VH-VL binders against Non-structural maintenance of chromosomes element 1 (nse1). Designs and how they scored, part 30

Target 1, 232 residues: Non-structural maintenance of chromosomes element 1 (nse1), of Schizosaccharomyces pombe (q53ek2)
Amino acid sequence: MEKERQDGLSDKHKFILQYIMCRTAGVDNEQVRELVQEQYGETATVEDVINELNNSLHNFDFKIKRVQDQLDGRLTLHFQNLSGDPVSQMATPYPPVQIELMRKIIEWIMKCDDYQYSLTTLQIQKLSRKEMGLAPSVIESHLHTFERDGWLRQREGIWTFTNHALAELDAYLHNEYESNLYECNACREIVIAGYVCDCGYCLHVYCCKHLAHVNCINCNTPWANATVIGRW
Below, E stands for the ipSAE of ESMFold2; O stands for the ipSAE of OpenDDE; V2 stands for 0.75 times the mean of E and O plus 0.25 times the DockQ between their complexes.

## First folded at step 11 (VH-VL; framework fv_ciduvectamig_arm2)

Design y06 (from w04 with heavy chain S33E K58R; at its last look DockQ between E and O 0.77; V2 from the best seeds 0.00; counts 0 for: pae E 5.2 > 2)
Fold by ESMFold2, look of step 11:
Structure y06 (fold): chain C 232 residues (1-232), chain A 126 residues (1-126), chain B 110 residues (1-110)
Amino acid sequence: as target 1 above (232 residues)
Amino acid sequence: QVQLQQSGPRLVRPSQTLSLTCAISGDSVSDDEVAWSWIRQSPSRGLEWLGRTYYRYRWYDDYAVSVKSRITVNPDTSRNQFTLQLNSVTPEDTALYYCARDQGIAAAFLYYFDYWGQGTLVTVSS
Amino acid sequence: QSALTQPASVSGSPGQSITISCTGTSSDVGGYNYVSWYQQHPDKAPKVLLYEVSNRPSGVSSRFSGSKSGNTASLTISGLQAEDQADYHCSSWTTSSTYVFGGGTKLTVL
């Protein structure tokens, strides 16, 4: 009766895709699992449906990325655009000066001292004044916008990336900041909350707890003595 | 659908290098959600994972301890394939070799093999 | 000498349930929930039945179920059918960032 969709996506696939696309902060993996079972039956898995979606989406330079929270391990799904410059894409509604500020904040976070991968409001204000000539009140406004739109999060004036930002910026951070990155040896994702041993072996907070290793598997140094990455 | 097609010589002399190729269709060797593994099977040792390669903004390798001094797994993005190279083979390397898609990458820690090649029986003999 | 221990063979009659064990250590089966099971018919490549101890990929019958207690994982096949006659392999991720396999179990359907 209905014409076959030439893009290779069924109506059920499109429903799941739309559900994920509309949730800008990411979607709980278990919530998507329930929807998949409702649409495809109890034997269907979220992993298979997401893989099928990604096979089709890749032809259009999109994907659904699974992101594990670095502290508590909660798994969320994020729709992302693989083409072009992700900073420019995510900042499309922003004026050019705000886009430039976002690029600078990314740089400052990635190059910050002492493994912090985070900045205080004061640090952002000082760097913005020095490098961009921006007033503190302008910075507060821009930071509020970045927090509202899900790019940055803060705790007591300490700012860093959200899981959504990490998903969107993944390729950009690897390409532009490879020498400043720590990657988890368990899951190969970027670490902004975790531990790094003197030998270079690195784990997210959650991956370290989940693996239940008291000592680094690579050099047998206690994790209690490792350098903490991030402020969490 | 993902399909893995193996090729390579079936007879290799001791001390030579075993080289096998796995061609991928329905996916990319640079797909950053999966890894690409080689696994072999013999009556004496059953299934034995040998190693893998995968792409996460650069190429990574993981190799089994028993073979890591002799093994290389190489991607070839232009041909969408990956190869096994096992140096200095002995008759104990005689086995049925499989390539497989490996889900043990990125979030969720899935750690299983969802698609396998057809297998290549390699005999190491004088 | 496989890293994971499976019985060499098991047998059952059609309609019965059978269980295949896979015993490892705290460095693999006991320390993680990354156990997978594979069915292999003669002259065929293995096919995944379960991953993450008990999760079934799409297309795998609900007759196959899995569990784990301590260092031992188990595959249960309910409603045994003639087509289930095959070799069954378990696998686990390890603390050394490698995979290990069991020695395999030959299931005979009587």
Scores: ipSAE 0.239, ipTM 0.690, lowest interface PAE 5.2, mean pLDDT 86
Fold by OpenDDE, look of step 11:
Structure y06 (fold): chain C 232 residues (1-232), chain A 126 residues (1-126), chain B 110 residues (1-110)
Amino acid sequence: as target 1 above (232 residues)
Amino acid sequence: QVQLQQSGPRLVRPSQTLSLTCAISGDSVSDDEVAWSWIRQSPSRGLEWLGRTYYRYRWYDDYAVSVKSRITVNPDTSRNQFTLQLNSVTPEDTALYYCARDQGIAAAFLYYFDYWGQGTLVTVSS
Amino acid sequence: QSALTQPASVSGSPGQSITISCTGTSSDVGGYNYVSWYQQHPDKAPKVLLYEVSNRPSGVSSRFSGSKSGNTASLTISGLQAEDQADYHCSSWTTSSTYVFGGGTKLTVL
């Protein structure tokens, strides 16, 4: 828990900030909305409070980032550390070997074939053994830790980033993997679940559904003919 | 609090370039969660969105189809401002021009304008 | 892109409720919940009243509410006050990644 810095915030703002900070995997926007309304009344908005918090946090290289789920559009808020290497400065203290493993997993996810932006347990085990000499049981343990801590999610043995990870690693991913990432033409966030048209136009699954569900906005080609990004 | 201060000529001759500047205070032109837009208002056309610029690890520009061939919206990070250039103006471009902060970017699809400049009446006349 | 359709003018007495409609197409108002409303007093810039159809920014009175059905969004002003006399504009995000505005509505408080 980083010490509350006297940044001129009201007690209510501090409370809201603490609430967000304590939830390392992110907090649902609706929950924060309820909290804001409880504290300030029904006329108060999450956006205004978050903006005010961010104005204060900016001086300390912190930010509350809003993330929209790429599949269902659910909004979550994430406390983000903007200082240094985000992989090295993970909120959860990891041994060096785990940090390195995470770094490798990020790389493998970002550079995986066919824009899958995901890895199977077996792939991770094979790569980790090859590159780091880690035993399968050790890898499994670390993966469990990463999942527990909200960095990775798995479905049926397929691993990818959580929304929290995307929020925290946003700058890092842009900086280190610019040539390996897609951006949504609608919201300009990184796409790990979406579609890319042959013309290069790219949308999240959610953005496609809610902004351009029939045809590509750029070339008017049906999305049915688009390439799928990610496994979802 | 965010404030937008507009400046630029109020009279432009036909075929010339309309140029306006919007100075930002209380926020950064490179804020990665907002966009910076130009909107004009006339009795004949009402409010009309013209275009926007915004930063998301790189600069982006979006323009209305009606003016896309003639418009440029540019950020100036050194002065924390953004500009409008509209080329080959005609009397139809006579309007009250506004700069505005646009919330239609980055994760939150809010798509509204929360802060506006004071407006600049630009008349296109020979 | 064609402007959204608003009535040119509406009127009401103090204390009454009035509704302003904003009609678009399936490519804008009917397509998504990205409708915003603005109040504009004479010689002033527009001020946002609602975003995403019905959300109020901080400082906006609860007298202002919004709804949408099909291709038509509506702004309702309850408990009409003299200060509400102004022009009202609707806006919507479009499937072409642009903004479209309505023609504006002049509200007169009688």
Scores: ipSAE 0.365, ipTM 0.783, lowest interface PAE 1.8, mean pLDDT 90
ESMFold2 (binder alone), look of step 11: mean pLDDT 92; pTM 0.943

## First folded at step 12 (VH-VL; framework fv_ciduvectamig_arm2)

Design z01 (from w04 with light chain N33D; at its last look DockQ between E and O 0.29; V2 from the best seeds 0.00; counts 0 for: pae E 5.9 > 2)
Fold by OpenDDE, look of step 12:
Structure z01 (fold): chain C 232 residues (1-232), chain A 126 residues (1-126), chain B 110 residues (1-110)
Amino acid sequence: as target 1 above (232 residues)
Amino acid sequence: QVQLQQSGPRLVRPSQTLSLTCAISGDSVSDDSVAWSWIRQSPSRGLEWLGRTYYRYKWYDDYAVSVKSRITVNPDTSRNQFTLQLNSVTPEDTALYYCARDQGIAAAFLYYFDYWGQGTLVTVSS
Amino acid sequence: QSALTQPASVSGSPGQSITISCTGTSSDVGGYDYVSWYQQHPDKAPKVLLYEVSNRPSGVSSRFSGSKSGNTASLTISGLQAEDQADYHCSSWTTSSTYVFGGGTKLTVL
């Protein structure tokens, strides 16, 4: 690898960092791998470069975080702000009303009944109208903005967090909603798509499939009898 | 560069507690992307993983079944180190003990040991 | 916890290619690719050669490669050199959230 300059990062490392930072919704690990190999050759690894970047970023309260998709295990890299309230420090300059709406949506998702960790458009409209006095058309506009910017994803009118949102909000969610979140017993990440056994053992969909797809490793109960977390 | 420096007694009497310390340089014991493990090696048993500690907004510990009832792995954030405590030792616990950083936390399912301590030979003898 | 099964010893001449096998149960190595390989010289700590069956960390020679078939992982060393004489260990993350190691293989370069 190229020797670091006096400022702590080589030009190639800075380039890779910029590449990741410019992709606010996250970047595929494979794309970064290709970039790293292009810059440093075939023997270079993403892990080494990311570790070196994180060593520098740590001083600024930033981090590149790897996220594994809870369903299919796809790996993405995300630039994460570790300072303060991530909702208030969103990379996209939202008006105060939109920031407040996002904060509310996070709350509603995290406190949602029946392990759903998701909301319908109608639910969001009703709650937003009630609590914020926002018109449905305004809410729809804001939701589209959140979707565009990679915070929320929508499928058939059901809204939930993206992998980017999970990465960015990780500390916030642990701090504010500890009693409302599940963690995967395998990888210790927040679960919004997975299973929870009656014994309390919890796994992501992907983790369940690859680590213990038949029975709960804690109590040996079939996963077929487990409670589903999320709508997927 | 990450460095692990081991310390502790090399002789322990049967039924006593084996205690070792691993000091970390170049990384933090509370780094949420890695775990900190203890591994031992003997001619009779080869390499044997004993347990690990790691931080993910709270502290976690994982232990091998073979030593679960006797083992404690503790972090020390103030000194940036982690320790091994193995209770009620027998001559079978005589081994070369290693501390290591393992890449098996969070979304990085890599599950390998990239940095190792120098090793500490611990003999259990009366 | 059952150890992974490795041959006790293998040998080869300089320039040859040798393969070391690591066999486990489905709970140890089956279903996922969490196998790692380590090289250990006398009086040294193990050094990682491969992770996730076939990935090389930076600084590891391309002469080292890995594969997996069923419950058997394999380490291949091509172009055998004198410095390759060492003990080789396989490891795997298990479904029980533990690490297991093989018994180790002593490689002699003739």
Scores: ipSAE 0.552, ipTM 0.833, lowest interface PAE 1.1, mean pLDDT 90
Fold by ESMFold2, look of step 12:
Structure z01 (fold): chain C 232 residues (1-232), chain A 126 residues (1-126), chain B 110 residues (1-110)
Amino acid sequence: as target 1 above (232 residues)
Amino acid sequence: QVQLQQSGPRLVRPSQTLSLTCAISGDSVSDDSVAWSWIRQSPSRGLEWLGRTYYRYKWYDDYAVSVKSRITVNPDTSRNQFTLQLNSVTPEDTALYYCARDQGIAAAFLYYFDYWGQGTLVTVSS
Amino acid sequence: QSALTQPASVSGSPGQSITISCTGTSSDVGGYDYVSWYQQHPDKAPKVLLYEVSNRPSGVSSRFSGSKSGNTASLTISGLQAEDQADYHCSSWTTSSTYVFGGGTKLTVL
């Protein structure tokens, strides 16, 4: 019978764990698969190694979570702290005013009209001035910090959550914004980029492409007629 | 590697509650990428899915319509196991019962059972 | 009525190919690509052969292949071997968020 080191994890397991931990914004599943195969051989699976790591991590309230990108379906692995307040954990290095701004941005994204689940820079600046009294230059600085640290992403001035933020905020969003949530009927994850049919059947962009149906399977209405969720 | 170990009584009297346990090693019952199912098999009905439990920020259940009024599937995170409770059993519930890991909520859209317990033959008889 | 219909039995000689059908409805086999197939030897638990109609898990022989047309999925076993003698089951996810199974097919290798 092969013996492990004193802490119950092999050096190879610890190497894989540290690789994932050092990339808090997430690491591509295929990149980790290649690393696992280099360390354990060509027949080794990422799934088994991650399961073994999670069995060791569970007692310390940590886990490695697989996240599927809502647009292109790429899988990434994220090291997650399950203890404490998710928003506070997410924003631990920030002054109180930045933490308050992050809570407000979360609220504004989740409650925005027209299924957008995103805000323009101008919308954030306007809401921040009205609700917090913050100047536009202060907001620009804080948004830069949130983008740099991997909590928000933007495209052409349109801001929303990263996959890392969605993973960290999962329970918080369900608890605080349940009435504002859509969940994918295929994979059961929160939808901020996808489609919702009039019958309520909802899919991520990628999940809809993967299923390759022209009509909603629940009510047979064309997906071309469905309401678009998010801006992508 | 994932292994499922079943335990529970092999003989249950009519009108009683059938209770089976599935202990998990190599994975967590709270793994939010999978679900945990009970499936039974008899010569007359073949394989029959009964229900499942899974964790996603809270616990959810799905049950087959045929047994929904009598079934409960319960997780136990402290023992890393899940249980089947089937109330008011009749001889028609005599079957070989399996627990299985269910890929039905995995991000890769797999929807199959990749690990099965060894099976427990339960006879319902006076 | 059974949820999914399979032939009760099929047979073939070593080296031949056989096909087992699994017929459902537009609410399961026809509506999704979430069809899976299981091999079950006597006194053993089922073992997955295929998922998502045609994908093989690691360790499953390439002699097993799958396809689907309309409401009918098919498992094809090429180059039959004595060890292929077993029961074969199909399964599908449904629009009611349940699984359904076929009645099973007994394969005899002559």
Scores: ipSAE 0.095, ipTM 0.609, lowest interface PAE 5.9, mean pLDDT 86
ESMFold2 (binder alone), look of step 12: mean pLDDT 92; pTM 0.945

Design z02 (from w04 with light chain S97D; at its last fold request DockQ between E and O 0.55; V2 from the best seeds 0.00; counts 0 for: pae E 5.4 > 2)
Fold by OpenDDE, fold request of step 13:
Structure z02 (fold): chain C 232 residues (1-232), chain A 126 residues (1-126), chain B 110 residues (1-110)
Amino acid sequence: as target 1 above (232 residues)
Amino acid sequence: QVQLQQSGPRLVRPSQTLSLTCAISGDSVSDDSVAWSWIRQSPSRGLEWLGRTYYRYKWYDDYAVSVKSRITVNPDTSRNQFTLQLNSVTPEDTALYYCARDQGIAAAFLYYFDYWGQGTLVTVSS
Amino acid sequence: QSALTQPASVSGSPGQSITISCTGTSSDVGGYNYVSWYQQHPDKAPKVLLYEVSNRPSGVSSRFSGSKSGNTASLTISGLQAEDQADYHCSSWTTSDTYVFGGGTKLTVL
């Protein structure tokens, strides 16, 4: 970040900002809380500091994005570049073929059938072979890179977005895949792990648990009858 | 620092429309991390939330049930402000009106008002 | 929606501790931990003291603390000072996706 972009912030704020920026996969809110307390004492809050930082960053098309884990509600902070194509502006430089692959994987995840918002390794290999002519071993190598760099996570051979990816791709996903995404009616974030009621009301797993764990707020239908979004 | 500056008529006749404007400085009306609310205060009813507008890659509006049929909260991105329109006013709508920044959106679910306008006393009288 | 219930007035002497209650229902105070408290001096806009029941924004004195039990939230002011004389308002998010406020409490420092 250019020195000019940090002008007007206190040294402590700059330090906190740098701390967040250096962690490309995001930083736990609690860690930032500890840092804020260390810098300003117990009277300071993370929310106030982040708000102040964002008040400065917005002029430069940057933002610290707060992301709540869709399952357990854990908060993480992510430094986000709001300018340009987020896929082409990834924090880690990738060869063009990897950028193209990532773009396709995003598409495949977003257009996945049955509300899964996830793909198996085999599905990715098949699709990549078909559309890009890539060998399975090459695909696996790239997937490992994406996982390492915090864009994709894998569980039992099933791939989906990390919280970091959701933060970075938020605007992109809304712009490119509006008809393919669900939004939580409570927090207005994209849902890749949650429930959708027959009435259309949608909540994250976490939001459902804490806001309406029994029945849909909109139509009072039990969530037990809702469609599950994602594999979790 | 975020500042909210209110403006608008202080006297409105019954059945007319109450209109107020809240100018924002230090933040954007399109900030996707906050909402922009209108709240009124009267001796008889205390503080009452009326409605809010906010941007999450599209515009959303939420209104209190008590005024839902009569209220419109609109953003103005060109002037970085948001407005309140309350139709068909009665003497019961006489109150001190506040605009406020609402932290009840996006992650963290804070649900509180951190910045307030200076307030505008609006009297509904013939 | 019905306003949250607060005592109309409370009083205390300098140095004392006072508590203001805010009682709602399972649809608001009892439903969520989204209770906030505001201080309002005469001819001033409300100022937030607490959010999420007990969290203090930067610049708010540690003399202000909050708690919740069941459908009742409480604001405690310790070491009461003359400057604390003001109106205090509680607020809560509701299951109907709206805000509700209390009736307000006038605090007099004797």
Scores: ipSAE 0.319, ipTM 0.777, lowest interface PAE 2.0, mean pLDDT 91
Fold by ESMFold2, look of step 12:
Structure z02 (fold): chain C 232 residues (1-232), chain A 126 residues (1-126), chain B 110 residues (1-110)
Amino acid sequence: as target 1 above (232 residues)
Amino acid sequence: QVQLQQSGPRLVRPSQTLSLTCAISGDSVSDDSVAWSWIRQSPSRGLEWLGRTYYRYKWYDDYAVSVKSRITVNPDTSRNQFTLQLNSVTPEDTALYYCARDQGIAAAFLYYFDYWGQGTLVTVSS
Amino acid sequence: QSALTQPASVSGSPGQSITISCTGTSSDVGGYNYVSWYQQHPDKAPKVLLYEVSNRPSGVSSRFSGSKSGNTASLTISGLQAEDQADYHCSSWTTSDTYVFGGGTKLTVL
C-alpha cells in the first residue's frame, strides 16, 4: 500500500527519484535495486520502479536512463533533462569560453582519427591553442573543472566521456556527429570502447563478450581481426 | 497499466496481404527502452516470433529469417500503434497472431515479452 | 530458424514438483542466458514467468524457478496446484538476432 494519489507518485517512488537525482553523476543500479527491495519487498524489481517513474516524468521532458558501462557492463542510473541543448544546459554555470571549449572537445573526440574516441592532455592543449588560442595552463584548469563536474574522465592523461556525459549527450552526438559515430549492433548505444568489423558490424567490449562468438555474426570474420575502438 | 489491443480482418485469401494493428495504451510506440513485436501461434508450429520495430534515435526493425522477405512491421506515432503486414500469404500462415511489448533492446539484455495483446485468429483459405 | 525442444506433455499431482525441459543449441540456449518462460491458460495470451533463465518478474510465485545446464534450460514448479494446469513455453534470443520458441508443454495436474 502506497500514498500516491496526490501527484501520481507514492512517497516511496519520490524517495527513489530523489536518491537518483541527488547523485548527479549516476547511481549504481545494484544500490538502487537494494533500496527498491527494502522499500517495496524482495519481489520488487528496479525495472518496474524506474518504468513507473519514467511514465510520470515523460511529459515533463525528464527521464531516468540506465547506462551500461562499455567495458564491464555495470549498470548505472542517470537522471536526464531531455529538453533544449544539452551542452548549454550542462555548462550553464560556465563562462562562454568554457562552453565553447566543451563543444570543441566533443568535436575533437568524435572526429579523432584511428578510432580512439579519446584525447591526451597534450592533444587537447595543442588543438585548443591552434583553434582557440588558449594557453596550456588555462586548459589544465578547464579540464579539472570538467572532470570534477563529471563530464570527462581521464586515465594516465587520456581524456574521454564519462557514462554520465554519454547519457546526457546521446541525442546531441547522434544529431551533430552521425557520420563519425559508431553504434553497437546489439544494444544500439554509442560505442567509444569496442570493436568494429571490416563489414561494419560493431559491438561494445562488453556486448562482444556476451553476444559474439569467436567470429563476427554478420560476416564470420574473427573478432581478433577487428578494429579496436577507444583506448582501454 | 500497459494494454495492447489488436484489430484486423480474420479471413484473408491466399496470395493477399495480411494486415493487423496493435493499439497501445499506457506507453508510447516511440518509447526508446522497448521494442514492439509480432508473434503467432499455430498447433503445428507453436509460438513463432515474426519481427519487431523499435525507436532509438531512428526506427529499427528485426525480422525472423523465415518471413523476412514478406514481412513489414510499421510504427504509427500519431495513432500510438504498430502494424504487421505479411505479404503473399498461404494457408500455412493461418495462426493466432499476438502483438507484444519486447524488452530485448533494453539495457541488461532482458529479452522477454512482458505485455501481450488479446490475439487475433487469422484464417488463410480460398 | 529452429524451434527449441520441449516435451509435449507432463503431469503431476498436487503438492509435487515437476520440471519442464527446453533444449536448444549453442546458438541460443547454450550460447546465451536469455531464456524466458511463459504460462498460457486456455484461450488466454501467454504470461511471462521467468526471464534470463531464473529471474521472476513482480507478482510471480516463488514456486516457479529456472535453471540452465549446457544447451538445456529447465522450469521447475514446486508445490503443484490445480491452477498451474496450462501450457508452458520457453523462448531464447539467438545469435541471428531473433527469438525462437519451444513447441510448448501441456501440464496436467492429476
Scores: ipSAE 0.312, ipTM 0.710, lowest interface PAE 4.5, mean pLDDT 86
ESMFold2 (binder alone), look of step 12: mean pLDDT 92; pTM 0.942
OpenDDE, look of step 12: ipSAE 0.287; ipTM 0.764
ESMFold2, fold request of step 13: ipSAE 0.174, 0.223, 0.243; ipTM 0.651, 0.651, 0.672
ESMFold2 (binder alone), fold request of step 13: mean pLDDT 91, 92, 92; pTM 0.937, 0.942, 0.943
OpenDDE, fold request of step 13: ipSAE 0.045, 0.065; ipTM 0.684, 0.684

